# Ledger of designs, part 7: VH-VL binders against p42126

Target 1, 258 residues: p42126
Amino acid sequence: QRVLVEPDAGAGVAVMKFKNPPVNSLSLEFLTELVISLEKLENDKSFRGVILTSDRPGVFSAGLDLTEMCGRSPAHYAGYWKAVQELWLRLYQSNLVLVSAINGACPAGGCLVALTCDYRILADNPRYCIGLNETQLGIIAPFWLKDTLENTIGHRAAERALQLGLLFPPAEALQVGIVDQVVPEEQVQSTALSAIAQWMAIPDHARQLTKAMMRKATASRLVTQRDADVQNFVSFISKDSIQKSLQMYLERLKEEKG
Below, E stands for the ipSAE of ESMFold2; O stands for the ipSAE of OpenDDE; V2 stands for 0.75 times the mean of E and O plus 0.25 times the DockQ between their complexes.

## First folded at step 1 (VH-VL)

Design p4 (framework fv_prolgolimab; at its last look DockQ between E and O 0.68; V2 from the best seeds 0.00; counts 0 for: pae E 11.6 > 2)
Fold by ESMFold2-Fast, scan of step 1:
Structure p4 (fold): chain C 258 residues (1-258), chain A 124 residues (1-124), chain B 106 residues (1-106)
Amino acid sequence: as target 1 above (258 residues)
Amino acid sequence: QVQLVQSGGGLVQPGGSLRLSCAASGFTFDDYAMYWVRQVPGKGLEWVSAISWNSGSIYYADSVKGRFAISRVNAKNTMYLQMNSLRAEDTAVYYCAKGPYYELWTGYRAFDIWGQGTLVTVSS
Amino acid sequence: QPVLTQPLSVSVALGQTARITCGGNNIGSKNVHWYQQKPGQAPVLVIYRDSNRPSGIPERFSGSNSGNTATLTISRAQAGDEADYYCQVWDSSTYVFGTGTKLTVL
């Protein structure tokens, strides 16, 4: 399984651990298993909160799987992007309290996952940066992800971060507000359990309705134009210049390893 | 006074079509998911279809997929069920119902307010 | 498709307590809702999320849900409680109703 769920039904909490080696890339299979795992927890009233973390420290998630976006058919790109949209919609609008316990690097799609959560805790390790760095790869964050960042850190900080493709080390991440706490790595899990207990102290009805009300406009903007966003992504990623750039990047990674 | 008022229905031959309507009043229609549930005379309740507040999420029971189409027009506070290729086993009282929240995956997924029901009879 | 099993009928004496069960694998992990349906009428939500009452539903209606069985309890039964009762859950991809129970008040 690419997703490990460690339940604590007595506490009303489950820990969802990413286990998609080597770097928890958001492959089509991993995206699908994340949504299924979330749905199972949402449909089990024993659970009111979920902590998202990596099975192994070092990388929370490296983000989108570039092999899903290069050398494939337009139909494959469309299916992949629909899966990415589905994960974001399900996480962003989840009835569960979601806390990200970021025990590793969190760029791009990893940051997408973290940003959907109600609360973010980052390990104090200078190698663990968080941010939407798509522009450094010559690609762009979709408008609904841009909206999510803007809602979290504000318009000006988000514009600077997105245009420059910034990855924030822990101190800067806390300062800009993209994470809520920075703690020693060995304290990330206990801090996440304390944080989620605080959120779960609020009656579910009031908390869930408030979350829905706060996030409705942002989520609806994607929902009303999902197909258009898919076609925009497919058209962009299929461009010869983009495909060549991705091929060169993947080949460089392969040469560095081989 | 939250109310759902249904219309449509009637007698059709197998293979025929009908469109049911559900008019809402007393609440902000576009803040809630809406549903169709049916009941064969003398039998139990069966969920048919679901639609989110903005029509972005739509689900169907396996028994009606490809034949029925749910829709809503928020400006008119009205939801519809277009039923095509009707079969004898589709004979039922059809109820429209309101959910407690905006989206199909938000909240606890109950049917808190129901319409009066509309009889659809498919007979040859 | 998962099945929620209810007894076909339950009888209760006037003023006594009726209990209607809803059986399903691991149903205690799901939110169970209960509906009352009188002849010729639409169903009415009487219990949501296992044990909560909507506005207008008398306090003598209560619910519980544990393990493989959810229970609707109607204390101090009245003639007006005669109806069909249905439990309901969400199960991943569908809304599932119980088989229904006819309550007779003797």
Scores: ipSAE 0.050, ipTM 0.621, lowest interface PAE 7.7, mean pLDDT 90
Fold by ESMFold2, look of step 2:
Structure p4 (fold): chain C 258 residues (1-258), chain A 124 residues (1-124), chain B 106 residues (1-106)
Amino acid sequence: as target 1 above (258 residues)
Amino acid sequence: QVQLVQSGGGLVQPGGSLRLSCAASGFTFDDYAMYWVRQVPGKGLEWVSAISWNSGSIYYADSVKGRFAISRVNAKNTMYLQMNSLRAEDTAVYYCAKGPYYELWTGYRAFDIWGQGTLVTVSS
Amino acid sequence: QPVLTQPLSVSVALGQTARITCGGNNIGSKNVHWYQQKPGQAPVLVIYRDSNRPSGIPERFSGSNSGNTATLTISRAQAGDEADYYCQVWDSSTYVFGTGTKLTVL
């Protein structure tokens, strides 16, 4: 079980905790559990909002699972990328109030998940960060993720952040607007509950319709180009130089943890 | 104003194929999920298939999985149901239906506008 | 697959109140929709999300949903209300209709 759901039906809220050791990487199995868990909550009218957080110490999510992107067939890479696209579409267009309680490091694909939420709270710990650092790894963030960042922090800030592969510590994250609040680590959960309650005070119909209208254009851009985006990913990730870099990075991760 | 106009249908032999079409007008088609629902004459309603606004999520009733294929072409404001390997039990009036605006993933999934229905008869 | 059970028929005198039930395990946690179907016609949505009326549906149509039972209520029944009525839910990958109820207005 990689997604732990803790319901609080009295408050109309569920807490969805990421538990995919060691660092909540977005494996195909974890992506699937996230979508299934989200669907169940969307279908249960007892719940109007979800707090996304981590059960892993020090990390919210380290991003895409490199083992899904290395040493596999092109068909596997295509299927994996479609699953990543599907999770983003499902979260981005969800009618539930989504609040990220970011209690750890949130680079790359972790930031992807956080940027889909309606509100983001980051723990005030200098070891934690949030951002899309793909360019520092020689990788380009997909256009739909670039669009999402741009919609969140504006064109110029997003332009700088993506080109430099910036990861924002808490104070800088608040300043640039990639998160909405920074609080002491012990207050992250209570702050998330307070924030989600404020969002749920808005009539569901009007709030949901407004969110869907604001996000439709960005989501439609991916849908229109979905096959091309998959082909670009498969072509890029299949390059021998990229595969070798991924293999080296995976070996470094094993050494650091082993 | 808002309309779903169906075409296709008719008589087909067991094992045969048929393609149903559902043309939308009076609303922005690519904002909505689309559905097929069938009804044996004199009997109740049975859901057949669903397709999300972007074709990213497609669902089938167990009775038609592997034999029917739903699709949509948003540029043409049209949804299709390709029915293959037809059986006598597939004989029914087939309706297309439109989902509510922006409510795909909520458990709020109603069929708020319906097409006129078309009869599919699988006989012999 | 979930089963939504409705009475086969319900009779109501003109001007009286009809109640049509839809039974399902924990249906109170689901959004329940109701459709009216007159002979030879496509269904018409009359209640969505348990208790909401689409535009054009008179206020004498109302709905409720709790526990294992959802109920469609038609106050001041008119001859034109004579029809088949279906409840419906969605659950993950399945859309489920109730078994249907024939409402007769006497």
Scores: ipSAE 0.005, ipTM 0.553, lowest interface PAE 11.6, mean pLDDT 88
Fold by OpenDDE, look of step 2:
Structure p4 (fold): chain C 258 residues (1-258), chain A 124 residues (1-124), chain B 106 residues (1-106)
Amino acid sequence: as target 1 above (258 residues)
Amino acid sequence: QVQLVQSGGGLVQPGGSLRLSCAASGFTFDDYAMYWVRQVPGKGLEWVSAISWNSGSIYYADSVKGRFAISRVNAKNTMYLQMNSLRAEDTAVYYCAKGPYYELWTGYRAFDIWGQGTLVTVSS
Amino acid sequence: QPVLTQPLSVSVALGQTARITCGGNNIGSKNVHWYQQKPGQAPVLVIYRDSNRPSGIPERFSGSNSGNTATLTISRAQAGDEADYYCQVWDSSTYVFGTGTKLTVL
């Protein structure tokens, strides 16, 4: 089990904890479990909010699983990217209040997950950075992710952040607006509970419809171009130069762990 | 007035294909999830397929998965059901139905307006 | 797939109260909707989200949902209430209807 769900039906909240060692990479199985877990919570009217967090402090999510994108078939790449799209669509369009309790590093795909949430709390630890650093690896963020970031921190800030592939430490993350609160690490969970309670105090119907209005354009854009986006990803990731780069990076990671 | 007008039913041989249409009027079509529900004469209701307002979420009953395809063209205020590899057990009155406003966001998962129904008969 | 169990038939005297049940495992945690279907007609939503009435539905119609049972209540039954009634939920990416109940007004 890669996702631990701790429900508190009395409070109307569930805590969804990422438990996919070593760094909560978004593997295909993990993506699937996330979607299934979310769907179950959405189907239970006892729950109105979900807190997303890591089971182990230090890493929220390292992002996409590079092993899913290296040395595989084009069909696998397509399936994997469809799963990534699906997770984004499900999180981004969830009728539940989603709050990220970011208790660790949150780059790339981890940031993707966090950005889908309604509210983000980051632990005040200089080792915990959040952002989309794809360009540092020679990778371009998909347009729907770009739009998500842009909708969060504004066009100019997003343009700079994406081009430079910036990872923001807590102070800068708060300043640029990619997170909503920065608190001591030991207060992240309690702060998330307090925050989600504030959101849940709003009538669900009004909140949900407002959320839908705000996010309709971005979600529609991906849906309309879903297949094209998959094709673009497959074409890009399948390039020999990209595959070589990914392989080299994976080897470096192994060396650092060993 | 809000209404759903269906067309495209009829008699078809086993293994054949039909396409059902559901034209919507009186409401902003792309704000609503749409559904197909069928009913064997004298029997109960069976959900067939669902499509979200932006086609981002699509669902099928196991009984039709792989054979039926739901789609919508919001610019035309129309939803479709492409039915392939039809079987005798697919014989039923097919209803298109509308969900409540922004159903995916509200989570109602109900059918608040129904079409008049279209009879599909699969027989040799 | 979840199973929703309804009585095959319910009879009620004119002016009395009819109750139609819909049984399901932990159905109280789900939103239950109710539909009325008269012969030769399309279904009509009469209750949504357990206890809410759409516009145009008389106040005589009410709903409740708790534990393993949802209930449609029709007070002051009229001849025009004679119809088939279906409960419905969404679960695990599936829309599930009850088996249906024929309500007879005596």
Scores: ipSAE 0.018, ipTM 0.617, lowest interface PAE 5.1, mean pLDDT 93
ESMFold2 (binder alone), look of step 2: mean pLDDT 91; pTM 0.929

Design p5 (framework fv_prolgolimab)
Fold by ESMFold2-Fast, scan of step 1:
Structure p5 (fold): chain C 258 residues (1-258), chain A 121 residues (1-121), chain B 106 residues (1-106)
Amino acid sequence: as target 1 above (258 residues)
Amino acid sequence: QVQLVQSGGGLVQPGGSLRLSCAASGFTFSSYAMYWVRQVPGKGLEWVSAISGSGGSTYYADSVKGRFAISRVNAKNTMYLQMNSLRAEDTAVYYCTRGYKYGFGRPFDYWGQGTLVTVSS
Amino acid sequence: QPVLTQPLSVSVALGQTARITCGGNNIGSKSVHWYQQKPGQAPVLVIYYDSDRPSGIPERFSGSNSGNTATLTISRAQAGDEADYYCQVWDSSTAVFGTGTKLTVL
C-alpha cells in the first residue's frame, strides 16, 4: 500500500500519507491509489478536509515516474497520462478542503499535487525546494499545469519559473507565493491541522461553491480537450530523441545509486 | 518534560475484565496519537491498539479485536484500555506509548513505565 | 502480516562494533525504527527512520536499511549497551516488531 490514510472522523479530517518509496514517484499504481483514496474520503460525509503529506520526511514527491514514460508502448503512455490528468482534475476540483504539509522536496509532479491544494505549508529546510522544473529535463509542463501555477503566483513569475525550470527554496517559495507558510519541520503537521480547521470553519455550501466558481475555467480547459492533450503527450514522449534523453537520464540515476 | 504514568493492572480470572489508565503530561495531548504495546515476560513486543488525537479513530491487533476497547478523555489528558473476555495469553506487561510528532504510523518516542496484567485461575 | 526476523543473540567484545540485523521481505521499502530495552525498564527509541538518532542517543548508534535487511550498528560497544534490541515497521495500520536480539558485551 502506497497511500496511508489516518482518519480523524471526530474532527472531520483525514491525513493522507504518501508511501511509495524511495521518493514517492507518481507511478501509474500510485496515481491510481491516490485517486481511489481521495474518492473514498469525498464519498464519506464524516470528512470535510484532507492533509496531504509524506509518510517519511525528506521527499514530499519527486514527481512523475520516468520509467512510466520510457521504453513502453504508446498505449502505456496514453494510460499513464490519462491517470496524471485524472489525479489533477480530481484534486483541483475536490469539494474537500485540501492542505499540503510539505515535509520534503517537492519538484515537478510533487509541485503539481501541492498546487491543487487550498493551502500549502513548507518545512523550513534548505534541502526542500518546490517548483515545476520540467524544462531542465527537456520536457514541458502541460497547459493546464501552467495555468495552475499562473493562477497561484501570477503570469510573469510563472513564465520565468517555467522557462528556467526553477525550484524555490523555502524563503523564495514564500516570497513568490507558491507556498502560504514556511515553518520549522517539527511544526509542519500542527500548522496544517490549525490551517485546515480555519478553512473548515466556513460552511461547506458557501466554500465549495466559491472554490468551484474560482476553479471552473481552469479545469474546463482540460476537460474539453483531454484526448487531444493525451495524444499530444504520447506523440511528444514517443519521439526517438526524447526517448533517448530519458533513457540516458535513467541510466545516470542508476549509476549514481549503484 | 513528557511523562506517561500508568495505573490499573493486576490479577484477573479468565473471562474477566480490567481497565488500564495512562495519564499524560508535558505535551498537547489531543495533538498526538497514542498506543498500547504489550510484552509477555521474557518475550518480545507486540502492538495492541492505537487511538487518534481526537479519539475519532481506533485500531486493534487481530488478537484483541472485539475484546479490547481503547479510549481517551482529552480534557483529562488520559487514555484507557478496557480489556474484556481476558485469556491466559493476554498475560503481559502493557505499555502506553506516544507517537513521534502528530499523526499515525510514527515511531514510539515515549513509553510509560508499564503495567502487569496477569490472567490466571 | 510481515515477519521481521532478528538473531536471538549477538555477542561483541568491549570497544568493538556490534551489528544486529532485521530481515524482512522488501524491508528496504519501509521505514525501520529500533528500540533498546534494559531489564526491568520500558523500551527506548534509539534509531528512527532507518538511520536518524533521537536527541540523547550517542553517535555510536547508527542504522541502515536496504533490500531485505535493516541493520543496527553499535560502534565502540560499552557494558551499558547490554540490552534487548527490537526493530519495528508499520504495515498499513499495524505496527510489526522484530523477534528481538539480546546483545552481550564481553
Scores: ipSAE 0.000, ipTM 0.407, lowest interface PAE 16.3, mean pLDDT 89

Design p6 (framework fv_prolgolimab)
Fold by ESMFold2-Fast, scan of step 1:
Parts: C-alpha cells; structure tokens; sequence
Structure p6 (fold): chain C 258 residues (1-258), chain A 123 residues (1-123), chain B 106 residues (1-106)
C-alpha cells in the first residue's frame, strides 16, 4: 500500500502518509491511490481536514516518476499525464482543508502536491528545499502548475523561480511565501495539527464556497485544455533528445543509489 | 483498441439463474476495476456491481445483494455476473463497463461499455 | 428517494443552447460524469470530472458543478444531440446515476 491513512475521527482529521519508497515518486499506481484515498475521505462526513506528509522523513516527494516518462509508448505517456492532471485537479479543488506537513525534500511534483494545499509547513532542515525545478532538468512546468505557483508567490517571483528552476531552502521558502511556516523538524506534525484546527474552526459552508470562488478560474483553465495539454506533453516527452536525456539521468540515479 | 464483448443473456423463469460473461481486450485487464450496470427497458441506468482488478474486493447494489455474484478470471480476460433467485424486476439490459483509472475506485468513470445483454425474467 | 434528480425532458430548438441539470445534496463536493445514450445503444461518456471532454466529443458540450446542482450545457444544438442524458457520481462504494433526461431537438 503506497498511501497510509491514519484517522482521528473525533477531531475530524486524517493524516495521509506517503509510502512509495524510495522517494515517494508520483508513479501511476501512487497517483491512483492518492486520488482514491482523497475521494474516500471527501465522501466520509467524519472528516473535514487532511494533513499530507511522508511516512519517512527526508523526502516529502521527489516528484514525477521518470520511469513513467521514458522508454514507454505515447499511449502510456498520455495516460500518465492524465493521471497527473487528475491528482492536481482533485487536490486543488478539494472541499477538505488540506495542510502539507513537509518533512523532507519537495522538488518538482512534490511541490505540485504542496502547492494544492491550503497551508504549507516546512521542516527547518537545510537539506529540504521546495520549488519547481523542471528547467534544470531540461523540461518545463505545465501552464496550470505555473498558474498555481503564480497565485501563491506572485508573478515576478514565480517567473524568476520557474525560469531558473529554483529550489528554495527553508528561510528563502518562507520569505518568498511558497510556505507559510518553517519549524524545527520535530514540531512539523504538531504544527500541522494546530494549523488545520484553526482552518476547521471556520464553518464549512463559508470556507468551501470561498475556496471554490478563489480557485475555480485557475482549475477551469486546465479543465478547458486537458486534451491539448496531454498532447503537448506526449509530443514533448517523445522527442529523441528528451528520451535520451531522461535515460541517461535514470542510469546515473541507479548508480548513485548504490 | 479496447473492446468488451458480452454474452449469456436470455429468458428465465422467476427463481431461476443466469450467468453473464464479458470478454475484454485491448488493455491490462487485471489492473482495472470492472462493473455491471443495468437498464430496465425504457427506464434509467442502475449500477449493479463492482470487482477490483485482482478480484479480491466486490461490491453490490442493495437490490441484488445476496442473489448476484460478480467474478473474474484474469487469465481469460473475462468477467462474469452470476444471477440467482431472479425476480421480474431484474428484467433489464445488462452492460459491463471498464473503469478509466487502473486500480481506481470511487473516483473513476465508465470509459468503455459492452454492447449490452438482455435478461428477461418472465412471470 | 433518488439521490440525483434530473428533469424528465428538455426541449431545445436547433442551434440554441440546452441545459440539463443534476440536483443532489452537496453535489459540488463530488465529481460528476455525464453519459449520452441513443436508442438501442450503450451509453457514451460525454463529460467527466465535472467539465472535461473525452477525445471526439465536440466543444459544444460543457459542464459545471457547484453547490447542489451540476449542469450539462449543449450549445448550438444539433439533431444528432437528441438522446437521453445521465449524470453520475460515486457515493462511498456505490455509483449513483441520475434519473435521466430526454433531450428533444426541435
């Protein structure tokens, strides 16, 4: 099982723990389990909030699973990207309060997950950075993820971060506004519980309608372009130069893993 | 090319039994939830049953619980619906359908449907 | 009681906009899918996850979902759009279909 859900029904909160070793990469199976787990919690009136975190500290999520993007068919790439879009849409528009308790490195697709949440808490560890570093890998963040970052930190900061592929260490992450709190690693979970309680103190009707009002335009932009975005992704990733680059990177990662 | 080909319908008396089959091709059958949905002639769609990719989990509508059994043989790419203790109200066209998401549940949609099989329970 | 209520029928003039509603308590918190069914045929997915279109479905088909009502919108209606339309959600481990709406193009 790649997703562990620890309920506290009395508090109206569930803790969703990522457990997809070694680095919580967003494989097709992991994407599917995340969406199913979220839907089950949304359909259970016992729960009003969810804290997303890693089962093991060190890596929140390393992002997209490069093995899903290399050496496969165009049909596989299309299915994979549709699953990535579905996770973003479901998380970004969730009626549950979502808090990310970032107890590890959070690059690229990990940052995608964190950015969908209502509130982000990052452990104060210089090895844990957050950001959309796609350009450093020779690939680009999709427009809907660019929109999400821009909504969070503003246009100019987002443009600089995306063009340079910046990963923000904790102090810089707080300063630029990509995270809301930076706390000692041992306090991340308790801080998340405190934060989600504050959000859940607001009546669900008013909070949910306000969230929908604030986020519908951004979500709608992807909804109206889903198939075009999939075809753009498939076209880009299928290029021989990109496939060769990804293959070389994967081979290097296997060697470094030991 | 995804295809779902159905067989096994027909006429049966109340209290009788029938087994429907749905033969799948064009996708990794064992990875997907599969469903049965029925439709009384001239009426709306009603979900009947669901089975996980492995066959380890099954769910039923209250109207058929205890009488119908869903199963699958992944080696044959085939799903079945065993219908026992049939009633006049079970008369319907039965469709098999595939979930969009591999291992999906609660969030999937019926992306491909079989042609349908008429089951008539005569009184 | 049905969980998802639709009007029994909706009529639209050729070239005009049809709107088919799907009413359900807090349906805006769920993902709504829409199916088109022509006589003697299996249903066909026309909208999924509230507002997304499968490959091959014209841009004239769109969807929305908020509060207690989801809506399927068919702009510039054509004769070929005449069919029964069903909304669908998941409620726990159960798939729930709407009561169905017959669309007549006049």
Amino acid sequence: as target 1 above (258 residues)
Amino acid sequence: QVQLVQSGGGLVQPGGSLRLSCAASGFTFSSYWMYWVRQVPGKGLEWVSAISGSGGRTYYADSVKGRFAISRVNAKNTMYLQMNSLRAEDTAVYYCAKDYLSRGWYVGYFDYWGQGTLVTVSS
Amino acid sequence: QPVLTQPLSVSVALGQTARITCGGNNIGSKSVHWYQQKPGQAPVLVIYYDSDRPSGIPERFSGSNSGNTATLTISRAQAGDEADYYCQVWDSSTAVFGTGTKLTVL
Scores: ipSAE 0.000, ipTM 0.389, lowest interface PAE 17.8, mean pLDDT 87

